# Ledger of designs, part 18: VH-VL binders against Arf guanine nucleotide exchange factor SYT1 (SYT1)

Target 1, 216 residues: Arf guanine nucleotide exchange factor SYT1 (SYT1), of Saccharomyces cerevisiae (q06836r405to620)
Amino acid sequence: SRRSSSIVNALSSFVNLRSSSLSSSRQQHLQQQQQLQQKLDVSLEDLPPVPAPEFSDSCKDFLIKLAPYGKFIGIILTEKDDEFKKNCLNYLLTNCFEFKNDPLDIALRKLLMFLELPKETQQIDRLIMAFSFAYYKAQKSYSKKKGIECPWSNADQVYFIAFSLLMLHTDYFNPNNKSKMTKHDFVDLVHNDKYSGGNEIPMAVLTYFYENVTAK
Key: E = the ipSAE of ESMFold2; O = the ipSAE of ESMFold2 at other seeds; V2 = 0.75 times the mean of E and O plus 0.25 times the DockQ between their complexes.

## First folded at step 8 (VH-VL; framework fv_inotuzumab)

Design f1 (from c10 with heavy chain V107I; at its last look DockQ between E and O 0.77; V2 from the best seeds 0.68)
Fold by ESMFold2 at other seeds, look of step 8:
Structure f1 (fold): chain C 216 residues (1-216), chain A 125 residues (1-125), chain B 112 residues (1-112)
Amino acid sequence: as target 1 above (216 residues)
Amino acid sequence: EVQLVQSGAEVKKPGASVKVSCKASGYTFKGYWIHWVRQAPGQGLEWIGGINPSGGYTTYAQKFQGRVTMTADTSTSTVYMELSSLRSEDTAVYYCARETRPTFGGISPYGMDVWGQGTLVTVSS
Amino acid sequence: DVQVTQSPSSLSASVGDRVTITCRSSQSLLHDYGKTYLSWYLHKPGKAPQLLIYEVSNRFSGVPDRFSGSGSGTDFTLTISSLQPEDFATYYCMQSIQLPYTFGQGTKVEIK
């Protein structure tokens, strides 16, 4: 098959937003704005100055103000270690994304379909940590509703696997990298983690992740 | 198994530069930030900066900004630290150290688990 | 920058003594997701620093049970319950909640 770029990979999956958290009209409007933003080759610096939150703003109020910024909302909400913006990001991830039925790689693709990954590594950390918390809570709640054991030990484990997936993708599809990470290298990276529970992830799951990530 | 092996001691004159290497082995090099820490005689430990080998993103302590450069060569699993415009206060043992857990931002609650043996850099006239 | 301050700067003790070293940070080291970004290191002249304790209280691999860490928020302690001859060294705490990483000034534990 043909190899995909990181942009093509981010667009390769269909994302279902949770309609129960928003009205259908509002959800359709948000999706249209995000699709338009993805079609335009613009940078955040080309857009109007980002509004500051007002003291009386709820997270929802501020997110509505940010809607015109589309894929840049994740970058804006992680710009610095800001408690209100972190709460808004958590609100967005729990109420406007649906993760409960998804394997982690699919959930991550959904995230990156709609939100551009920041370039600054501290912002990436803030985004992926928030995602991992929201994903873990969704999986935990779903497992409890179904009367089954959650497959994840905690959000930190989710973060480490999400990190590993993104690192694998970047490494594998970097045209300047001729010594690509093998499946054995990826499994070793994850299984050597004794501190956040990477070593607890079954080999079959990691094989699934490797094959899905490197196929695009 | 996991090791960081540094280049040997250096003697330099003020105004010169020094480049210290740190060769990693026994683990997936690209997954882990490498930090540099020094200790001047009679002083404590001082963080200089860190590098993410996956893409070469660096962060430096303000004190060293403009004088330090860190690079990584993934083909040899080696990190380099170059310190320029050397002064006598730069006389120290320089250590490389690995972030215990892989991370995007170069921070974690798990500390730095593997350290190089240290490289003495002496700056004297 | 986040600063950390150790006390005492030095102490004298005998083999078998209980030793306590404190570390105080200028900001809380508790991250929003429940982890606290504080670690402890042992450093002997001519050797590399060694990780002793990570995330406040977890002993690193091979660290004897006599080493323990405790604390929360901004205040932390390292305790050596029964000092051994190999424990005479300088000890450092380090915050890792943000870059630049910062170490305490060190606590030199010397034989009486």
Scores: ipSAE 0.633, ipTM 0.790, lowest interface PAE 1.6, mean pLDDT 86
Fold by ESMFold2, look of step 8:
Structure f1 (fold): chain C 216 residues (1-216), chain A 125 residues (1-125), chain B 112 residues (1-112)
Amino acid sequence: as target 1 above (216 residues)
Amino acid sequence: EVQLVQSGAEVKKPGASVKVSCKASGYTFKGYWIHWVRQAPGQGLEWIGGINPSGGYTTYAQKFQGRVTMTADTSTSTVYMELSSLRSEDTAVYYCARETRPTFGGISPYGMDVWGQGTLVTVSS
Amino acid sequence: DVQVTQSPSSLSASVGDRVTITCRSSQSLLHDYGKTYLSWYLHKPGKAPQLLIYEVSNRFSGVPDRFSGSGSGTDFTLTISSLQPEDFATYYCMQSIQLPYTFGQGTKVEIK
């Protein structure tokens, strides 16, 4: 499908950053183990204890140590309010994902295809805030190179729209939900917001987001 | 109009429990954290805890952990706070307040924009 | 837990006076993406608290221009440029960078 090549490229970028620091034999083992974890439905609890960062670790150094944890890297880096882990998450999202050519809904799908969404709401918040920062910076840089205005006012606006998309998806596809969010409800949620600039998102964009999210 | 309407005043004896309701209207209830804040006579404002109505996730101040329970009913857009093992120092006005912007984690730089009218809970023998 | 402290605890002022209230947090309230998680509230006896200022310096809807906020990092101020009769109240700062949320002790502004 159209998205499968972009996903493989994102994984390749992450693995490539790690491989520049490791021997070829170790690189092959780590790459195979990462792919196995992503294909098999393994739990984080079934994996070895997560290594602690060493004092001298760069973000890249620590991410290399986390490579065997695959889809769980997002959960590990958001487990608590930790400045070093937050910096490592920002490094990962900036260097191992390419967002500059992606609409937000596509970028968010890419994120969640490679990283498991945490269960705990504060961890979700840390992950989506970090994603929104990385996405906004990529979009801002891309817009400047193209000589156009960035469509986003700031990372906080990106966060709020990403939140709204995820909330719509979980509401719409919850089989226990008796009253699903309508297009009117979704538009109202977003356009009520004068603080993160949700009210500045054009109706045409919200309509496309609603249709794309609910069409699965 | 966005509103939070709380249940009426309560008088309780020490050791009892109280359950205060907070009914939301005029906005999309899911996604907005509801916080509970109290003010005892002669004291400042004190945060008790908060609830994410989506999924019912809660966080409580350490001081209240083990005595407070918050729940949400999305079908009625209502949040409840139950405080048990009441003491005289729990005499206070209890407010519910909405996080200004929807969030997953219950924090934002935008404060709490809408407050309930307050519920006086008096604990006396 | 993040703590915030206010000063003064109380002050006496006349209509037309300039009033300044300070708030200091135990750690920086600046989040790395550039927002600072500090807000100010007005509270009158028998009424619910009212949001005045969010994100350090932004006036909430309907808040008069005489109210302003400033500061960064750990040190913040609320200024009332010309005190009006309706401004006699208790003022609170609040940090929202993490749960539990914490308020300053309050500053009671009284008529002199």
Scores: ipSAE 0.664, ipTM 0.822, lowest interface PAE 1.6, mean pLDDT 86
ESMFold2 (binder alone), look of step 8: mean pLDDT 90; pTM 0.926

Design f2 (from c10 with heavy chain G105A; at its last look DockQ between E and O 0.59; V2 from the best seeds 0.64)
Fold by ESMFold2, look of step 8:
Structure f2 (fold): chain C 216 residues (1-216), chain A 125 residues (1-125), chain B 112 residues (1-112)
Amino acid sequence: as target 1 above (216 residues)
Amino acid sequence: EVQLVQSGAEVKKPGASVKVSCKASGYTFKGYWIHWVRQAPGQGLEWIGGINPSGGYTTYAQKFQGRVTMTADTSTSTVYMELSSLRSEDTAVYYCARETRPTFAGVSPYGMDVWGQGTLVTVSS
Amino acid sequence: DVQVTQSPSSLSASVGDRVTITCRSSQSLLHDYGKTYLSWYLHKPGKAPQLLIYEVSNRFSGVPDRFSGSGSGTDFTLTISSLQPEDFATYYCMQSIQLPYTFGQGTKVEIK
């Protein structure tokens, strides 16, 4: 449909897709430069005022209006507890990202390559909750198509592991933090959780996550 | 195993400040929000605020905004709550409590599983 | 802020009695991913509060099976099927869907 084509076109400069080996290398370089620019060169306050949704806007309609804001779309859609903006965020994560084949750490890295984390904890929570729901749905659907058991029990488990990965990353790479989280600390954090099923995550998976996050 | 141990009782005059400590042990300190809850004589439980020890981010109930400060020392696994400009109505038992599951926003559906023993703060003329 | 209200504020009962305590919130405590942010606590003077029930109906570790929770959305119930001497205390519900956390006013369960 024209709506699907319109939102893909509006977001194409933001979300790059793999196409060929040579094209993939250029896309990776562009993504790295874009990510650096998003983190360093401009803040949301420097941009024109964010347009308000109109009564008749679909999620697609509003996301098209937000396309010029690039990496700040996540911050805009989580600004407050707003049902319409939450629906738009879910739409974005479902239709403009592909998570079905990705381990969680890679999916999270893809998310943050293109969307800036909010600074305020309530906004971070809304973003990561929405991501975790979309990721879980994609994984569940993919596992069903392949005739295998989904590796995740539910979206709350995904949220908790995503939280743990982000907390590890921010803790480990904060230059002001002299007492960094060790592998033992990370494993304990995850395995002590019997409520969201953190204790069900195999040690090999936790080791993989720790090493990949702290090697960055 | 998992434990929160608070500092001892305090007697203060109106206008003074009090600083209550809460030392955590038996778990990964940085991952869990710590909340402070009080109970004045004859009253129910009242949430004061909470702190994320990892980044030091705090949230306070509006009633206490401007009078309460919460800090964390990750090297000793200890959080502190300081309440200033004390009044007689601040006489209460003050508890620290751990969020059951780690979270960004300091909320979860799992409540607060571990509580300190409480610290009586008495404010009298 | 989300408010929660308990009923009754106090009750008098005998060992062996079945008691129920209700809690109503000013808004739904159901989050979009299907969890409900309601918990129950037991509190005796001179002791720390104790988590009894989390996420509406799940007993916390070591809580006897005579304690049960139920409800959905805005209406919740704590039931003690057969009171024991150690159960005479004040009970609180708490919403945790957002900060500030808010407790019900408490329900004091006393010996008849």
Scores: ipSAE 0.678, ipTM 0.831, lowest interface PAE 1.7, mean pLDDT 86
Fold by ESMFold2 at other seeds, look of step 8:
Structure f2 (fold): chain C 216 residues (1-216), chain A 125 residues (1-125), chain B 112 residues (1-112)
Amino acid sequence: as target 1 above (216 residues)
Amino acid sequence: EVQLVQSGAEVKKPGASVKVSCKASGYTFKGYWIHWVRQAPGQGLEWIGGINPSGGYTTYAQKFQGRVTMTADTSTSTVYMELSSLRSEDTAVYYCARETRPTFAGVSPYGMDVWGQGTLVTVSS
Amino acid sequence: DVQVTQSPSSLSASVGDRVTITCRSSQSLLHDYGKTYLSWYLHKPGKAPQLLIYEVSNRFSGVPDRFSGSGSGTDFTLTISSLQPEDFATYYCMQSIQLPYTFGQGTKVEIK
């Protein structure tokens, strides 16, 4: 029988929150492909062996080879601490996703709608760290174009808030969890952090994130 | 005040097991990895493993793989480290320590900011 | 695994001396995203280790400014500008770029 880690299963359900919808035909098609794969209970083990990078591959060349793996591309690119795969992941996130107009919780949902979370926490960390840098760069570029100050201090702050949102969702919606994180717990977690700048996030924003993530 | 308080000293015979507790207070327990580090007499600091209390994910140093088990009880904000098949070289002071920043993988550039007071485990025939 | 080596393994010094301890890692501790995963700890017999410096050069809360850290990549230094009686201890560097975490073997700073 199939076995899943509890944290990975809880994180995978995050993508099905009811906030906002994708409107473009391209995004609708990608969403349909992802949902179909989930309905068919397809796993990475059911697919052909993943090709190895060749000496002359660019990131784009290798991503083209990975296209048949769909939602599993994130898992493949985070399997180990591999510099080339890190570069390919960064390429994917900067060139195939648009995050500039999205609040962080929406951008995170968009990511997970198209890419399945890895099962291993180190792979999750590599994916979310790469996402956080791509998101921050997009937000900073957008802010500069609009002549406004970027609301984020740096990518590490984005990572910490993304981590906090995913952890909150996992904790709140895990049926095996007898003691759910309260708003107080979540706000304390974020506002006690002066190392990644969690303490710089306005209380009202954290309250809104808590309510959005726990609403159902 | 953020604190980690460990259980008291233990004396064990070779082949036995020991279970050391580490009770956290003053912060949101679920968000932070807890690491275990030991120091044998005359030796340096040695990392044993770590646990994420949110979900119970663990990682152990290869040297201890198969002999160590770490668990967390979120209702009491307590982490436990159990070391089995004890040997005389396991005589050491065992520390729990908190990862400074919450993270998925239990690594960060910020080190370990809060340490328990240590638990002496003596393995003597 | 990432190996971390300290030098010297011990030293003798007097109150007021400038003390320098070096730490070298087998791999770069610079993460792709700009942070360097090195920290320094002070450890006295009978006490818990104490975080002194994180991310190469940032003093932890309450650490006196006579402690400073520097370095990059694979080579790092802890400096105590004017040694005080409470500073006689063993000092460790630690890499945290990956698990397992690894410490240097320690540098014991003793009274001359």
Scores: ipSAE 0.630, ipTM 0.803, lowest interface PAE 2.0, mean pLDDT 85
ESMFold2 (binder alone), look of step 8: mean pLDDT 92; pTM 0.947

Design f3 (from c10 with light chain I97R; at its last look DockQ between E and O 0.42; V2 from the best seeds 0.60)
Fold by ESMFold2 at other seeds, look of step 8:
Structure f3 (fold): chain C 216 residues (1-216), chain A 125 residues (1-125), chain B 112 residues (1-112)
Amino acid sequence: as target 1 above (216 residues)
Amino acid sequence: EVQLVQSGAEVKKPGASVKVSCKASGYTFKGYWIHWVRQAPGQGLEWIGGINPSGGYTTYAQKFQGRVTMTADTSTSTVYMELSSLRSEDTAVYYCARETRPTFGGVSPYGMDVWGQGTLVTVSS
Amino acid sequence: DVQVTQSPSSLSASVGDRVTITCRSSQSLLHDYGKTYLSWYLHKPGKAPQLLIYEVSNRFSGVPDRFSGSGSGTDFTLTISSLQPEDFATYYCMQSRQLPYTFGQGTKVEIK
């Protein structure tokens, strides 16, 4: 009803399924939803031409214009190194997704349940960079409110772990890949990183991530 | 120990192709972009292109588009760079180098931390 | 493409001298998460390039304290506080803000 919730209303058909908690049964249900979305053979080229931003558009104004594009909004907002579209993506992730109570792997699955992952690596990077920033802010705010230490050092650390999770998932479930990434490979990837703080992630957390990502 | 070990020197005639290998060891190969950089005699360093071994995605400098192909073999942790239609100007030492931090997009603020020993390619006409 | 240029192209200095090399990019190298995508490399004859400095000012492991980097935006400096005999080499800056990666033309440091 309020003007501040207009974007959420415009995107409601895309992100109707919201949950602050995901269990293993919800993970199975989300996997089934992902499989259904992949079976719908709709491409971005099948939709009306993407509108250009107008000079006076706020991020909210432009996102409302993008609502009909559904799962393709992430691809549209990352097509180029474009500051306005980057700001729109940050606005979307901050205001239309809720990550505060989620482990990173669950938050990433929520993201990809509603946004199609780009195929081009620079677009993937722009999407995951923006996601990691929004997730870090949500986690930092939640930790401060609860009086606990934020488990993440900064957004760059979140990005690196999100990268590692996505790489593991795509590698493990690629039917053309006969030499799958092992737990040792995944742990080695993360623990050898001293630049984004991967080496600071406890083994128990990495084991949790590996098992949850590869269990599907 | 993290290492990149390249194949030995090559002597080629103009118009031929060369394929240089770069074998990685001591780290999780699939996570890191590998870049190729060359130095011609008396010249500076020149980026040729890069490959993400996960999925085999490549990018090439415009100067080399259509003449260069990079591939990865994850079973042997080896990257290959093939340069075709060789000219005398392609005489150079060719280096492979690893992106310091894994990334999807092939760029990071941390530079390239591990370099191969270099492969001299001589194109004699 | 982002261009980077170095100055000077060469210099001669004595052991113990303070050496300064500058690097300028055609656009800001500030990017995601407040990081600046500039690195410095040392290249000796017959050897592979070696990473010296990443993200403007961070010394790579094993790099002596006499090497330091500074700068922001488009203008960057590598300083060798007291030149040693093993520091003769060609030094390169490189932008990694976007592909294609581009190097400065190099600065050859010769010990006089």
Scores: ipSAE 0.783, ipTM 0.884, lowest interface PAE 1.1, mean pLDDT 87
Fold by ESMFold2, look of step 8:
Structure f3 (fold): chain C 216 residues (1-216), chain A 125 residues (1-125), chain B 112 residues (1-112)
Amino acid sequence: as target 1 above (216 residues)
Amino acid sequence: EVQLVQSGAEVKKPGASVKVSCKASGYTFKGYWIHWVRQAPGQGLEWIGGINPSGGYTTYAQKFQGRVTMTADTSTSTVYMELSSLRSEDTAVYYCARETRPTFGGVSPYGMDVWGQGTLVTVSS
Amino acid sequence: DVQVTQSPSSLSASVGDRVTITCRSSQSLLHDYGKTYLSWYLHKPGKAPQLLIYEVSNRFSGVPDRFSGSGSGTDFTLTISSLQPEDFATYYCMQSRQLPYTFGQGTKVEIK
């Protein structure tokens, strides 16, 4: 019954770390501003120019500077193949998202509720690669804490399944697409992969994913 | 079995265009980038560009920007590469090749595992 | 763009010889998840290129074990431990770390 706002709250709390003594009213004002920007469907080009990182910036320092950009933070951090911005993205995904007890499809939905998916395929790749690493580390850590086997072999396997889920979603719900990916197509895509371990995913799990992703 | 089958050889005059087809079979077509690579006589291999049939996303080498267009027809599992304003230096064998593992960005550490048989395009006046 | 340079441009060797071909990139090919984005191809006249080695050292399906790859960062080697008559071909390394994909200039291996 709780609103699914923990990621937004974590990001908002992260944004306010510059002042460790922020009052409740200041925190609420910042959260409301961020919410309004998202609701108004603001384009990144409508916002002030993105600040450049300064030499002394930690990832946290730079992310605080990016807070006004809201849902565009993912696009900003993936615009180029930049090691510092990649580290900032990893920091964001590790510290501002909670993935440990989520199925992958739910975790991916959480990601995309709060970060706009880039349009350029290399940026999408950088975002989903970073997400998959953070998700795998959270799952591995959680499994170790619980004394159970991690369901994932490595981050590359997570990436491939996340890729497959996102591809299925965009393909299935594209109104211009006359030749939609069938369950058979989805299963073949995943099970033919020997390189990232897609072939190791049980049919029942793939059926779950297909049905959940293609549900209205 | 996974296959890429290309259209036949073409002879063109300078200034014309050519459209080469690459028909895929034996796998889920939409999931894999298809790249185009050429080899001019006496030269090495040169990447031209690539397309992801899911969504039709393309990227082209800078050398070919403005002259190359890649498209996909998912109903026939076919990719097309059109090269316009042909020059004599465009004489080459043109290959389509599949990215070994699906990706969003069209890059992976696994290379290109399946290649078409090649299409000779000859440009002469 | 990432530049890739092969050495030598050509070589002649006898059946049974050990052959090495080197490939150097202008920047590290190490990328996400600790993987290195380098592959090797065999190309015979009149035929399509064939994937030989992916991710530096992994033989593609059906590739004989006399072919091996090694290296890291910017420096890579393809080795043919005992050259066979059917190994006459031009060999290419390719970086796939970023677009545009770039190939080395090729190494023509001729058997005497």
Scores: ipSAE 0.750, ipTM 0.867, lowest interface PAE 1.2, mean pLDDT 87
ESMFold2 (binder alone), look of step 8: mean pLDDT 92; pTM 0.945
ESMFold2, look of step 10: ipSAE 0.627; ipTM 0.798
ESMFold2 (binder alone), look of step 10: mean pLDDT 92; pTM 0.944
ESMFold2 at other seeds, look of step 10: ipSAE 0.683; ipTM 0.838

